# Designs tried in a protein design chat: miniprotein binders against a2bj90. Part 80

Target 1, 235 residues: a2bj90
Amino acid sequence: MSRSARRKTSALNTVLRVVEVFASIQGEGPFTGTYSVFVRLAGCNLRCPFCDTRYAWSLEAGKPLGVEELVEEIARYEPSLVVITGGEPLLQRHPLNSLVEGLESLGLRVQLETNGILPAPARDEQLWRVYHVVSPKDVPVRVPGAKLHPSWVDYARATGRAWFKFLVANEQHVREVAEYVAKLGIPRSRVYIMPLTPEKLDMKELLELHSRIASLAVKWRLNFSPRLHLLVQLP
Short names: E, the ipSAE of ESMFold2; O, the ipSAE of OpenDDE; V2, 0.75 times the mean of E and O plus 0.25 times the DockQ between their complexes.

## First folded at step 8 (miniprotein)

Design kl7 (at its last look DockQ between E and O 0.93; V2 from the best seeds 0.00; counts 0 for: pae O 4.3 > 1.5)
Fold by ESMFold2, look of step 8:
Structure kl7 (fold): chain B 235 residues (1-235), chain A 108 residues (1-108)
Amino acid sequence: as target 1 above (235 residues)
Amino acid sequence: GSLEELFEEFAEITWEMYEHIFKADEAAKRGDEETAKKHIEEALKLSEKLLEIARKAGSPELEKLARHLHETIKEMKEAFEKGDFLRAWELMIYISDTVYEIEKIIES
């Protein structure tokens, strides 16, 4: 009887570590207001102080789920958009490409949320055809370990499928974002500023913060992203 | 202790302190004042150890950052005690920026 009698063969692993799957609206960025299914993948390569999904940081927070099963679950919602988020979804890049293939085969539109540390999709990846909202975490609030991979700017220019979203609290933050995107050659049309929102704000304060940041977006000729799900109390 | 070993120890302790900051913040968000205080006190202890290591390494830059961490964490503790959670949240962002700077110095 061999020491490894249980299994001697291996197969390509098409399993994702998934924290949650749920229907809601996309509350942020260019697809704000879209009926969406969210797929939150486990694992993150950052520890942002403002993260409101810290429960997804550990890979062990995710349940192993086959890609085929996940595609079937998502399809039953009949979403207008599938939002892949996390943690950092690109930590599970290989099975993520398989998921995208399955979703695209059903004609489902996919958008990925990423902190941009790992490289942008290559032309031969299924992720190449997906929409991306990239949120660099080294400006204006600097998170240890954050560094935008330069391929994201090239990807955005080549495909038109990436936007860059920044959390800001005030005009100094907006100035820092403006300098950052100018240095990297990111056009204003691809840039969103979004309120850096403490959890302890009441609705009046939340609306006032939205108004202030939206006014700054107009002043600085940048796009504004709400956090709409907070305003309408959806997950 | 070689300079490399001192920087490695400094980085490890910085990360341990940073983890306690998150645990304190999570406890504060759920109203668990006792747990929040426990983790903040541990973070303070670790920031004092960072100061000691920075002095051994002969790094005025790391010493300045360790002092800043200690003072910021003390203010965060006071903010929790007053229930000023917006201020505590702001201070956590300052701590993030400081840890980022420490990482850059050690990486260099």
Scores: ipSAE 0.738, ipTM 0.881, lowest interface PAE 1.0, mean pLDDT 91
Fold by OpenDDE base, look of step 8:
Formats: sequence, structure tokens, C-alpha cells
Structure kl7 (fold): chain B 235 residues (1-235), chain A 108 residues (1-108)
Amino acid sequence: as target 1 above (235 residues)
Amino acid sequence: GSLEELFEEFAEITWEMYEHIFKADEAAKRGDEETAKKHIEEALKLSEKLLEIARKAGSPELEKLARHLHETIKEMKEAFEKGDFLRAWELMIYISDTVYEIEKIIES
């Protein structure tokens, strides 16, 4: 590889395609209620019919931002947690490792949201040190191209820094999740079920859906994730 | 074409059909009923083509799935025409599940 190609690859490892950066409350998963800065990365390897962030599917939807600049921007919010989300953040794995290194150097906690299609972090990656919420798209809903990479189960067992969040609409979905996690040997304490929400629900319908799915979580002895940001009308 | 060529064509048309379903849903959400109708009608035509390809391929499994897609897209069209966007969304999920099963068969 020529010196020019190495310089271009080095520059590519320090730039992220970012759709948006904003402060809010983490509304989902094990960190629900945490004051967080959200970094939404561009590009996704799925086309989920229920995706609420379709605008992030293309890499071109994101602006190129330097890792250092992004670290400084995030730090100004004094977050209790940095949530890296997007389409699929792990499509930008290399610069994402650099971002994590920068954030951790400031003592910031980092949580990644991923669809779990791409391999879990290796031990030599900075990403190995952060928290992960994996949202499989192959169970109970079956999104084309979705398959949970087996390494996430191993990562969860090895580190205790992974949780699995499943979108569910009814009791059949909850049953399928329970069977799936049992088959894979995922501890139930690491499993969250979350309401699969149609886009046009009013607040009453949204609350009713939350109540129904929460009751199913108790019945099936699974953790419940709200969509708290929707309930409290935050980003 | 070869059986492999028919399966590749089936996969390509399935994806094209699915993209039209997405575009129909997006158009419906923004209140563009005309564009939504156009895309759902195109998806319906493509699902008919899938039935023809599945028959040519001699795959009863693909024919069954293509038939299910075709019927579900018809229901989705009716849901849009009635303004039942919730039902249309549910049907879109069922289409997604069917497309996933198609991909598994083609990849096997």
C-alpha cells in the first residue's frame, strides 16, 4: 500500500458520518432515564418497515465530522451517558473505536445501540469496553437480511456489558422471544422486551400499548423497556 | 434461464417489490395518496411477476410465498384506499416476514 493510501485510510479512521447530535433522556433499555447525548450515525444495513429513523439509512444522510471535534461537541453537554446510535453504528467501526477512545479518555460512559448483525467487539477494540444494547431484527419480527451474529452471545457472557432488546407487539411475539433467548442461552436478566409502535399512535394508544406489553413482560418474567422519550415527548 | 438465474431474478424482483412497499408507506405517511397508490400498484404487479417466475422455476414453496405476498399487497392496497393506515402498517410487517422467508429459500 502506497504512503498516500495509508494517509487516506488514516484520515478515514478519524471521520464519522453523523446525522445528528442532541441531548435528551435515554428512553430505552437498561439506562432508561439517564441524561444522555445521542450521536446518530448515518448508514444502515437493514430496511426495517417499522424504522423511525429512515432518514439515517443512507451514509450520505450524515455529515463528515472529525472524531476530535465530535468528542469536544459531546463533552460540552456534560452527559451522564453517550449513546451511539443511528442506522447501524458498527458500519463505521474503525472511526467509532477512535471516538470511544476519545470519550473514555474524558471519563465519559458510552453505550452503543446496534442491530447485532455485525460481529461483537473483539478484545483489542475500544468498543469492547463500552455498554451495548443489541436489538435483534430476526425475532420476533423478521426483517430481510437480519440475523443476530453469534458473537454477541459470547460477548454478553464474557463481559456482562450487553443487553438484548426485542420489539414485540403481542403475546405470541413475547413467547417467540422467550424461546429464542432460551435456545441461545441468553440470560433472561439481560433481555428486554419493548413495544413495537406504529408511527401514528396517539398518546392514549401508546400508553395502552405500553401497559399491555409491560404486563406481558411480568407474565413472561422478562425486563420491560419503555419508549420513555415518546411518553414524555422528548427527542 | 437456468434455475439459478430464475432464483436470482426472483430475488431481485422481490427486493424491487419491497422497495415499492416502503415508498408507498412513506408516501401514505406524508399524505401523498396518489404516490402511495402508484407504488402499491407497482408492488402488486411485481408480486404477479414473482408468481410467474416461481411457476417457471417449479418451486411450490416460492409459489406459495409469492401468492401470500400478492394477497397481502392486495389487502394493503385496500387498507390504503380505506385510510386504514394501522392495518396497512401491520400488512407491511407481514410482507417483511414473507420477504425474509423468500430470502432464506433463495440462499439455501
Scores: ipSAE 0.022, ipTM 0.457, lowest interface PAE 4.3, mean pLDDT 90
ESMFold2 (binder alone), look of step 8: mean pLDDT 86; pTM 0.863

Design kl8 (at its last look DockQ between E and O 0.93; V2 from the best seeds 0.78)
Fold by ESMFold2, look of step 8:
Structure kl8 (fold): chain B 235 residues (1-235), chain A 108 residues (1-108)
Amino acid sequence: as target 1 above (235 residues)
Amino acid sequence: GSLEELFEEFLEITWEMYEHIFKADEAAKRGDEETAKKHIEEALKLSEKLLEIARKAGSPELEKLARHLHETIKEMKEAFEKGDFLRAWELMIEISDTVYEIEKIIES
């Protein structure tokens, strides 16, 4: 085939199903406080009881957007960080690699949020070069179908570009996380514990939970993640 | 049916029950009490069927988990009736953990 025909075929295969694109502050994990554009991809391979984005579970919830169009839209926000989230973004792995390529060509820093069921990036993927926050869902609250793919630990060690984030409500949860990461060989410097917040906590309760989980992070020598957007009332 | 057929049926009904739990929660959150009641009652009926299948399969472990699901769903129904959404949320987490255990037992 001619170069023109190959390019036309490739362009037809670079579509993402996108639920929403919006600017806000990254409220969680190692990039907390960063002015960010969030790209929420449709589809998820889990049904977490505590999920606050259930509207993204179905692939049909996303609108088809071309990768080039999406890169242009994201760039207009002038973000300090592009957060790719969902659902589970790795369900759309092929066009996601194209999106990452476009964003990196503009010098934009990219972070992926994943439940870690699908394998970590291969060395020849564009996703290899971005940051990943991996949130396993088989500890402490066990979600049916959840299992961390072992390649994420290897990826984290090889690249230093992955962190592991766990929702916890109490010290028993923290103990379970500590045992889990020790068994898998995940260094504690890569581990964040974050408050498992039910819906409709008032601000006093939310602050008390943050204080309790932060104190446990210090006690267990783990990193603490807030849910900053809840504390400052941003999306 | 065969033991394999009983385990397959058990898992299928478990997933059907789990979907009803989410539908009940979504309806309750939007104030649709009648839809929430319909789904929680269906989930309760399915949990009773899980008990029957566990007994046919001769699995004390599945029977224990089915009883736990049944009791947890009863408590979730009561939580909805009282408007105790924090308690309902906690019970959904317990249901999630129980379904996870069922999967591990059957898929092992």
Scores: ipSAE 0.730, ipTM 0.886, lowest interface PAE 1.1, mean pLDDT 91
Fold by OpenDDE base, look of step 8:
Structure kl8 (fold): chain B 235 residues (1-235), chain A 108 residues (1-108)
Amino acid sequence: as target 1 above (235 residues)
Amino acid sequence: GSLEELFEEFLEITWEMYEHIFKADEAAKRGDEETAKKHIEEALKLSEKLLEIARKAGSPELEKLARHLHETIKEMKEAFEKGDFLRAWELMIEISDTVYEIEKIIES
């Protein structure tokens, strides 16, 4: 491969398809309450029936942004955390590693949201150094094409920088999660259950659902993730 | 076709049906009842075709799942017609789980 072809491939590794960049509070998982900049990447390898970001499913829904430009944009918000989410961020793994390198060079903390279908970061990736919240889509609600890649369990054990977040609607779902994580050898301290939230719930219904699932989390000795941003009406 | 070709066709039609379910749901949510109806009716037709393919393949398991899809899509149609979006959402999750099971059987 000619030097020119390597330069063109290096240039391709510096552009992300981005749907939106915004500042808010992290509403979910181990970093709940953290002032965060959210980077929503375009493209997803799943079609979840409960997806609240269907507009991000197509790669074409995102605008091409240079990594350097995106780092500068993020830095202007002075975030306590950068949350990389989207459809599935790991579909853009190569430029995403470059983004992480840029953000870490500024001393910014990075957290990735992933569905866990694609392999966990390798040790030579910049992504190895960041925090990951893995949201399996094969349990308890089974999404077509969803299968947790085994490497995420290994990554969690090796680094302590991964958590697993499961969407649950009832006690049966919580049971299935408990059985699933036990079978895979995922430490319960790394497991979060979160309300599976129908669209168009009113605030009363949303609070009732949170209360019910939180009670189940205590009963089953699992961590609870709110959907805090919905409760406080933030993006 | 071979049994393998019938299973591939079954899976392709299952995904096509599933796409119509999403389009129906999106249309219903924006109040486009006509488009929602069109897509849910197409999903019903595709689920009938799944029943035919499962019979041709001699797979009682796929026939059972295809029948379940067909009945669930009928209920989803009724939910849209009633404006019961919560029930439609529950049924969409059930459809998703059924499609997952279909994939698991075909890939086994």
Scores: ipSAE 0.735, ipTM 0.884, lowest interface PAE 0.7, mean pLDDT 93
ESMFold2 (binder alone), look of step 8: mean pLDDT 88; pTM 0.884

Design kl9 (at its last fold request DockQ between E and O 0.73; V2 from the best seeds 0.76)
Fold by OpenDDE base, look of step 8:
Structure kl9 (fold): chain B 235 residues (1-235), chain A 108 residues (1-108)
Amino acid sequence: as target 1 above (235 residues)
Amino acid sequence: GSLEELFEEFEEITWEMYEHIFKADEAAKRGDEETAKKHIEEALKLSEKLLEIARKAGSPELEKLARHLHETIKEMKEAFEKGDFLRAWELMIEISDTVYEIEEIIES
C-alpha cells in the first residue's frame, strides 16, 4: 500500500496584495548599490508625515498576486537581491513567509524593510532566515502608534541579520538616535542614519543635506545610509 | 461622560484631525488649494474641539497639547496660503510629534 505523500501544495497558493514590482538599485542601508527587485506590498499600520509611498497605505491599493506567480515574476529579473517593502510588509506575514520560501528555493537573497512595530520573525518562520532593515518611527521624529517591538533587538543579537535605519534632519536628531540605541543596547555597527528629505528638494539641496548628515554620521560614529536612488535618479 | 469617555472622544477627534492634515497636504501637493483649505479648516475646528474636551476632562497637559496643535495647524494653513511647502512639511512633522505625545498621555 503506497503511502502517497500528499505534499500539501497549499502554502504556494497564498495571495499577497502587491502595489508594484520593479527592478532598480537598492539605494538605502547595508545593501546600497545592489541590483534589486523591489516588491512593494500594500497596507500600512502607520501614517508617517514624511512617507513617500502614501499610495501603499491601503490594502486595496494592492493587487492580489499569487505567491508562485510573484516568485516567477521576480526570478525573470535575475536579481542580486529581492527587497520586500511597502507600507508595512509584516501585515501580510503569512503569505510573506510563503514568498520567502519560494524565493530562497531559487537561491535568491531576500531583504525585508519594516517599521519594527510588529514582532520580529520567530525561529520557525521562513522570515527568520532573511535580512531585515528595521526603520523605527518613534525616534527622532515620533509617529503616532509607532513603538519598536523589543523582539527586533533580540533578533538582531541572535542572528546578526538585522540593521536599524533612522531618518534624521539635524545633529539633535542624531543625538536622540545615539541615546535611543544606547538605551536599547543596539550595537552602533548595526545603526544607520539616513537623511530625512523634504519633498521637492532640488539636487543641490539634496546633496547638501546628504553631506551634512554624512558628516554627522562620522562625528557620532554611526553608519550612513544615502538615498542613492534619489541621487542617481532611479526608482 | 466619564473621564474615560472624554479621553476616548479626545483620541477619536485627534485621529480625525490628523487624517484631515494628511488630506490637506495631499491636496496642496496636487495644487488643489480649495480642497487643501477645506481640510485644514476642518482640522482647525477639530483642534478647537480638542481644547474644549481637554478643559472638560480637567487635563492641563492635554489642554496644552491641544493648544499647541491648534496654533501649529494655523501656521500650516498660512504656509499653504503662501505656497511654503517646506514649512508646511516641517509643521506636519511637529503635528505628528504632538499627536504622538497625546497618544502616550491617553494610554498612560
Scores: ipSAE 0.820, ipTM 0.916, lowest interface PAE 0.6, mean pLDDT 94
Fold by ESMFold2, fold request of step 10:
Structure kl9 (fold): chain B 235 residues (1-235), chain A 108 residues (1-108)
Amino acid sequence: as target 1 above (235 residues)
Amino acid sequence: GSLEELFEEFEEITWEMYEHIFKADEAAKRGDEETAKKHIEEALKLSEKLLEIARKAGSPELEKLARHLHETIKEMKEAFEKGDFLRAWELMIEISDTVYEIEEIIES
């Protein structure tokens, strides 16, 4: 398809509602420390009490951007990783697949962050080819409406491109996560536990919580995820 | 049926109450004590209505959860009045778990 034809298609049918685009580091999960561009999509199908990005819950919080325009904006940052997050980015699945296609055509590595309620990518989707960090919200803190779609475990096994991340505050939470992942057949190597941080912790309290959860990760033989951006005060 | 309609009403009011909890929290975070109080009081009223509906439905499980919501929201109001935001945050977590249990019962 010619450049002119792709641009016309993007202007007519492939628009994303985007809350913000910014450069930072990936502070969580298997890609922690990577220079990243974050694309925060509007809309969410959950209302988590611990959500740090409540401003992205409404679809109206996003501004419409054409996929081609967005690809160009992202590329100018020269990211090592593009993190697509939100709200819940899979609520905008169709234009999201177009965005992934554009980013991959430029050789950019893409990671999606999702609560896992909507199904994992099908093999014929561009999203099939990217990395996913899935954060189920039905354990240990149970968020109303949360339920991990079983296809995510199948997807992780088939592709090796998905990891599962859980917010925990104490050892009882870790035990609940361990039971949950064992029941679903999720291997420990794909599981991260991460500190469940109240928004107003001072730095000493934040470090103490990180130390506690990291120690539990070692004890339970699970991977530890920091919230590195909070520790280094980046967005 | 009447029981099905009571469960639908219970669920609708539960979500309305939950929305007020978030509005109260956001107001408290920005120091807007009057708005936080308004939303917490509305959440309390809605939790009382949940108790009434649970009794009409003849569901001791929903009645227990509705009473727990009312007590937890009352504690959250007290936490806001004392400026104990960590406690309010913990109570929001507990409300989230309780609403989750309500959804499990209604869907069963």
Scores: ipSAE 0.735, ipTM 0.885, lowest interface PAE 1.1, mean pLDDT 91
ESMFold2, look of step 8: ipSAE 0.732; ipTM 0.885
ESMFold2 (binder alone), look of step 8: mean pLDDT 87; pTM 0.873
ESMFold2, fold request of step 10: ipSAE 0.705, 0.727; ipTM 0.876, 0.882
ESMFold2 (binder alone), fold request of step 10: mean pLDDT 88, 88, 87; pTM 0.881, 0.879, 0.870
OpenDDE base, fold request of step 10: ipSAE 0.818, 0.801, 0.808; ipTM 0.915, 0.908, 0.915

Design lm1 (at its last look DockQ between E and O 0.02; V2 from the best seeds 0.00; counts 0 for: placed apart)
Fold by ESMFold2, look of step 9:
Structure lm1 (fold): chain B 235 residues (1-235), chain A 108 residues (1-108)
Amino acid sequence: as target 1 above (235 residues)
Amino acid sequence: GSLEELFEEFEEITYEMLYHIYRAMLAAKRGDEETAKKHIEEALKLSEKLLEIARKAGSPELEKLARHLHETIKEMKEAFEKGDFERAEELMWEIIETVLRIIDEIYS
């Protein structure tokens, strides 16, 4: 007879609302080219007109999945990187901290993708030790309601674990990004510009856009992010 | 304009309130009941401010959402007091959904 069998830990009941889990290549930002498992969380606090993952906007698009089960599923892929994306993953901040704890206990490297509206991780959060790619939507694309929380700049300075990635279509956009990051004190070494793809482009057009934005990155002394998964036709 | 400033303030306070909810849940997970209660009390005060702003803005829909948020946070406070963390987590999801409805209303 065991009384310990009657105890319940909150970790067993913690769920995430998950749209999809899949293996692919990280196609964007500082970890471009890395074999990754992607965890797409449901819910977004923005309605970007250029969003290529609109199916993740609604919280109802996600199915509840237990954190412990999800960690085991991810580990079976043997990823080099776990990418947590969405929608906006920080809307699920509480169970996300539990997921990160489980992944880090297995030595798995984690990257979060966020629009930066919710505050950066605090020191006492498991998310504090995760890598973050922050994609502000207030410049140059000026999505309504997209206001970068100032704590992300402080977090980047304190930890060195945040980079800032901006969608750009032309040199005027790059100029606006340069002014924005200078005003906020974000060093150029932490800034990526990435092609804004307004609709499905054929491969020739996609390559031409990449070439133009990469040339602008060199001219403006900013890092360039491809959309590699589009170029190689991976999810 | 003044209405645009009210909506901006409403949105900022909504995210501040939500952050306190996450801080309360983190503290509760760690057994720090005193810190959890302090954060839930702050979230409750912020939800009262949201109701005041919704009334100033003349938005019946935001007022309904702010009132629902306030009532849900009160229920979460009761759940913490009873140590019913499964209920608190359910209420957290209701709060997140309500926040998303608020954002949709502001930018509809």
Scores: ipSAE 0.899, ipTM 0.951, lowest interface PAE 0.6, mean pLDDT 91
Fold by OpenDDE base, look of step 8:
Structure lm1 (fold): chain B 235 residues (1-235), chain A 108 residues (1-108)
Amino acid sequence: as target 1 above (235 residues)
Amino acid sequence: GSLEELFEEFEEITYEMLYHIYRAMLAAKRGDEETAKKHIEEALKLSEKLLEIARKAGSPELEKLARHLHETIKEMKEAFEKGDFERAEELMWEIIETVLRIIDEIYS
């Protein structure tokens, strides 16, 4: 076998650390309501106090899964979208490029969820072609170690395939987001505000919070992201 | 700078280093050995800076982790030079694990 053939075969043996794979509705961001397969990757470079997926913080929480096997598993669900999420998916950036290549070869659309700390995709990456929802953790609630990498603004401008989603609890948070995106030159059309939901909200409180934040989104001329999966009691 | 500023600098350089590791792996996968070498050499240089910052911070555990990271990147460079991409991928995972331990140490 030629060195080129061995390189192709080794590229097929790329492994991801995967916490879970499940089908649901995308509850958040620009793809809200889309029937999706979620791939939750293990490992996160943040320790957000409001994280609802703390079990994904360690790499050990994920099982090693080959890219080909994962592509086949995803394809069986016949998804309208593949959502790559986790802790921080871009910690597994190398095998993610292989995963995206496999998924795109099947005509599947891919959306990445990221905290935006790691650099945006470069033009020569497969990740360049996918949709990205960036969730900065430096505004309005500052998480230690969170800093949006400036390349995400450039990527958003160059491709139109990035959106920025901010967790907000009140009007002051919405103001801070508006100021932050204005300072960075992020178009408001690419900005989503989403309710910061404490774990102990009942359905009534959750709806009231959604209503309040949605009203603020209209007032501040920002897009609103629900947490639809919570409202409809899906994963 | 303050200890906090040193840790922030350490994190920023760590993420830059990781970026070069990922770029090296991507280049290697494509058969671009020159680009892979360039990125792994930059990652190695950044890991030397991490060692310096860890020493300045006076954290023995951070220095130990930074040293482990630096040695792992050296081994990864050798793996690329030998064309052992399987070993390079193993070492990439070890680097990611070490980075996560660094994050845990900084925010403990």
Scores: ipSAE 0.826, ipTM 0.918, lowest interface PAE 0.6, mean pLDDT 93
ESMFold2, look of step 8: ipSAE 0.881; ipTM 0.944
ESMFold2 (binder alone), look of step 8: mean pLDDT 87; pTM 0.866
ESMFold2 (binder alone), look of step 9: mean pLDDT 87; pTM 0.870
OpenDDE base, look of step 9: ipSAE 0.381; ipTM 0.738

Design lm10 (at its last look DockQ between E and O 0.61; V2 from the best seeds 0.60)
Fold by ESMFold2, look of step 8:
Structure lm10 (fold): chain B 235 residues (1-235), chain A 108 residues (1-108)
Amino acid sequence: as target 1 above (235 residues)
Amino acid sequence: GSLEELFDEFLEITYEMLEHIYRAMEAAKRGDEETAKKHIEEALKLSEKLLEIARKAGSPELEKLARHLHETIKEMKEAFEKGDFERAIELMWEIFETVLKIIDEIQS
C-alpha cells in the first residue's frame, strides 16, 4: 500500500456528517455544569414534536468531516467533556466508533446522547467505554416509532456507564416513568426526570416548570435534570 | 391498529438491518471476509422481509424504499468482495439516507 493509501485506511480516516461543533456547558443529566464541546451529528430516526434541534434531522444538514480533522478541532477547545449528540448519533455508528477512538487517544472524556432505539454498544466497540445518556421517547410523551432497545438496560447494569433521562411535564408523566423504569428493572439512581419545555416559554414560566419538576423528583425519589443551558441562555 | 403494527414491525426490522450493516462494515475494515459476508447476507434477508411488509401494508413508497435498500446492500457486498472500502462507505451513506426516507414516510 502507498503512503497515501495507508493514511486513508487508518481507523481515523473516515467521515462523519456533522451539523455543528461548539463549546458550551452540558446542561442536562449527570454531567450538568461541565465545560463541554458538543458535536452534533446529522440524521435522526425520529420526528419528535418537541424537538429543539429539528435542523439536524436530515443528513444534508451535516457536512462531511474527516475524523482526524474533527478530533483536532475538538481538541483545540480543551474540553472537559466531549458530548456527541444529534439527531441520533448512532445512525453513524461505524465512523462514530472511529471518532471515539481518536478522542480517547488524547485522553478526552466522551458522553453520547441517544434516543436508545438502536442497540447499546457491544464489548468490542470503542463506544463501550464512553458514558451514555439515554432518552427514551416512548414514555411518557410517546413518539411514533420510538421503542427503547432492551440492550441499554443490560449495558447500564454491566458497565455503570448509562443513565436514563425522561422529559416530563406533570405528575401523571412522572408516574408513567416510574412504572416504566420499574417494569424494565432500571434503578432510580440511574433515572433523571427533566422539564418538557414547550416552545415560546418565557423565563418565569421556565423557572416555574423547573421548580415543579424538581419538587416531583424529590417526591418520587428520582434524580432531577435541569435544562441549565436554557436557564443561563447558552446554546 | 393493524397498519400501525405493520409500520412498527417495518421499523424494527430496518433497525436490525442497520445493525448488520454496521457489523459488516467493521468486519470488512479488519479484513474478516467471512463475518462481513454473513452480516451482509442477513441484511439482504431483512430487506426482503421489509418488501413483504410494505406490500402487506399497501404502501408503494415503502416498497420502493425496501427495494432500494436491497439493491444498495447487494452493491455493498460487491464492494467488499473487491476490497473497495471507499465504495462501501458511499453505499453505507445511501442506506442511511434511505432509512431517513422510510422514517419520513412512516411518520408523515
Scores: ipSAE 0.775, ipTM 0.901, lowest interface PAE 1.2, mean pLDDT 90
Fold by OpenDDE base, look of step 8:
Structure lm10 (fold): chain B 235 residues (1-235), chain A 108 residues (1-108)
Amino acid sequence: as target 1 above (235 residues)
Amino acid sequence: GSLEELFDEFLEITYEMLEHIYRAMEAAKRGDEETAKKHIEEALKLSEKLLEIARKAGSPELEKLARHLHETIKEMKEAFEKGDFERAIELMWEIFETVLKIIDEIQS
């Protein structure tokens, strides 16, 4: 390939399919409580029956946005963290690396939410430098097509920038998670359990569920992730 | 194996193929043409395997999608060989869209 063609393509505005951009508090995982801008990308490689963002499953649910425009939009919120989520953000891995480069150039911290099916970042990717919260969908509730890619365990060990978040409803689920992470050699300090919330819980039921799962986290010596945004009624 | 096992294998190979497509694009961006070529060749090989699995699964729609995926990767190989990066990016998106259709077909 000519050097000229490479320069032209590097100058081509990489486009992302974006469902929504909004500011809120990170309600989940190791960054809970952080003022964040959420970028929800379109397209998902799963059809989880418990998904709260089903509207993001298709690529067509997202609008095409240039990376530069998106960086400028995010920067206007002055976020403490940029959370890239969606369906599955890593389906748009190529332009996503360009987005991360743009955000990091502004000194913004980036956290990715992923289902862990697609391979972890390699050392030569911009994504290698960001934080990742991996949410496997093969344990304890198996979603068809879900399998954690082994490279995420290696990435977690190499960088210390990955955590694993599991949806649980009861003690049996917590047991299965504990066995699963032990088998894969994932350090317990990197494991979060989070309440699996059905769509129709009232606030009382939601609090009771949080209390129950948090108690199980202590019992099983795992980290607990709330769904803080649901508890405080934020997006 | 069961149809479910074939679909699981199909998806696993699909994701491996996607990794190679991505690695090819990243290598090309860096000007590492040799690495890019290697990854495209591997992606093409994996797409041939996908066609075989789709045939074994007996799904005409999955076979059609797998065929389209394979042909799109061939075109991407040609685009890389010609140094047409713009076309290669377009074809990469077409590959991702095709993969999503495959996922919809398998998970329906």
Scores: ipSAE 0.414, ipTM 0.768, lowest interface PAE 1.2, mean pLDDT 91
ESMFold2 (binder alone), look of step 8: mean pLDDT 87; pTM 0.876

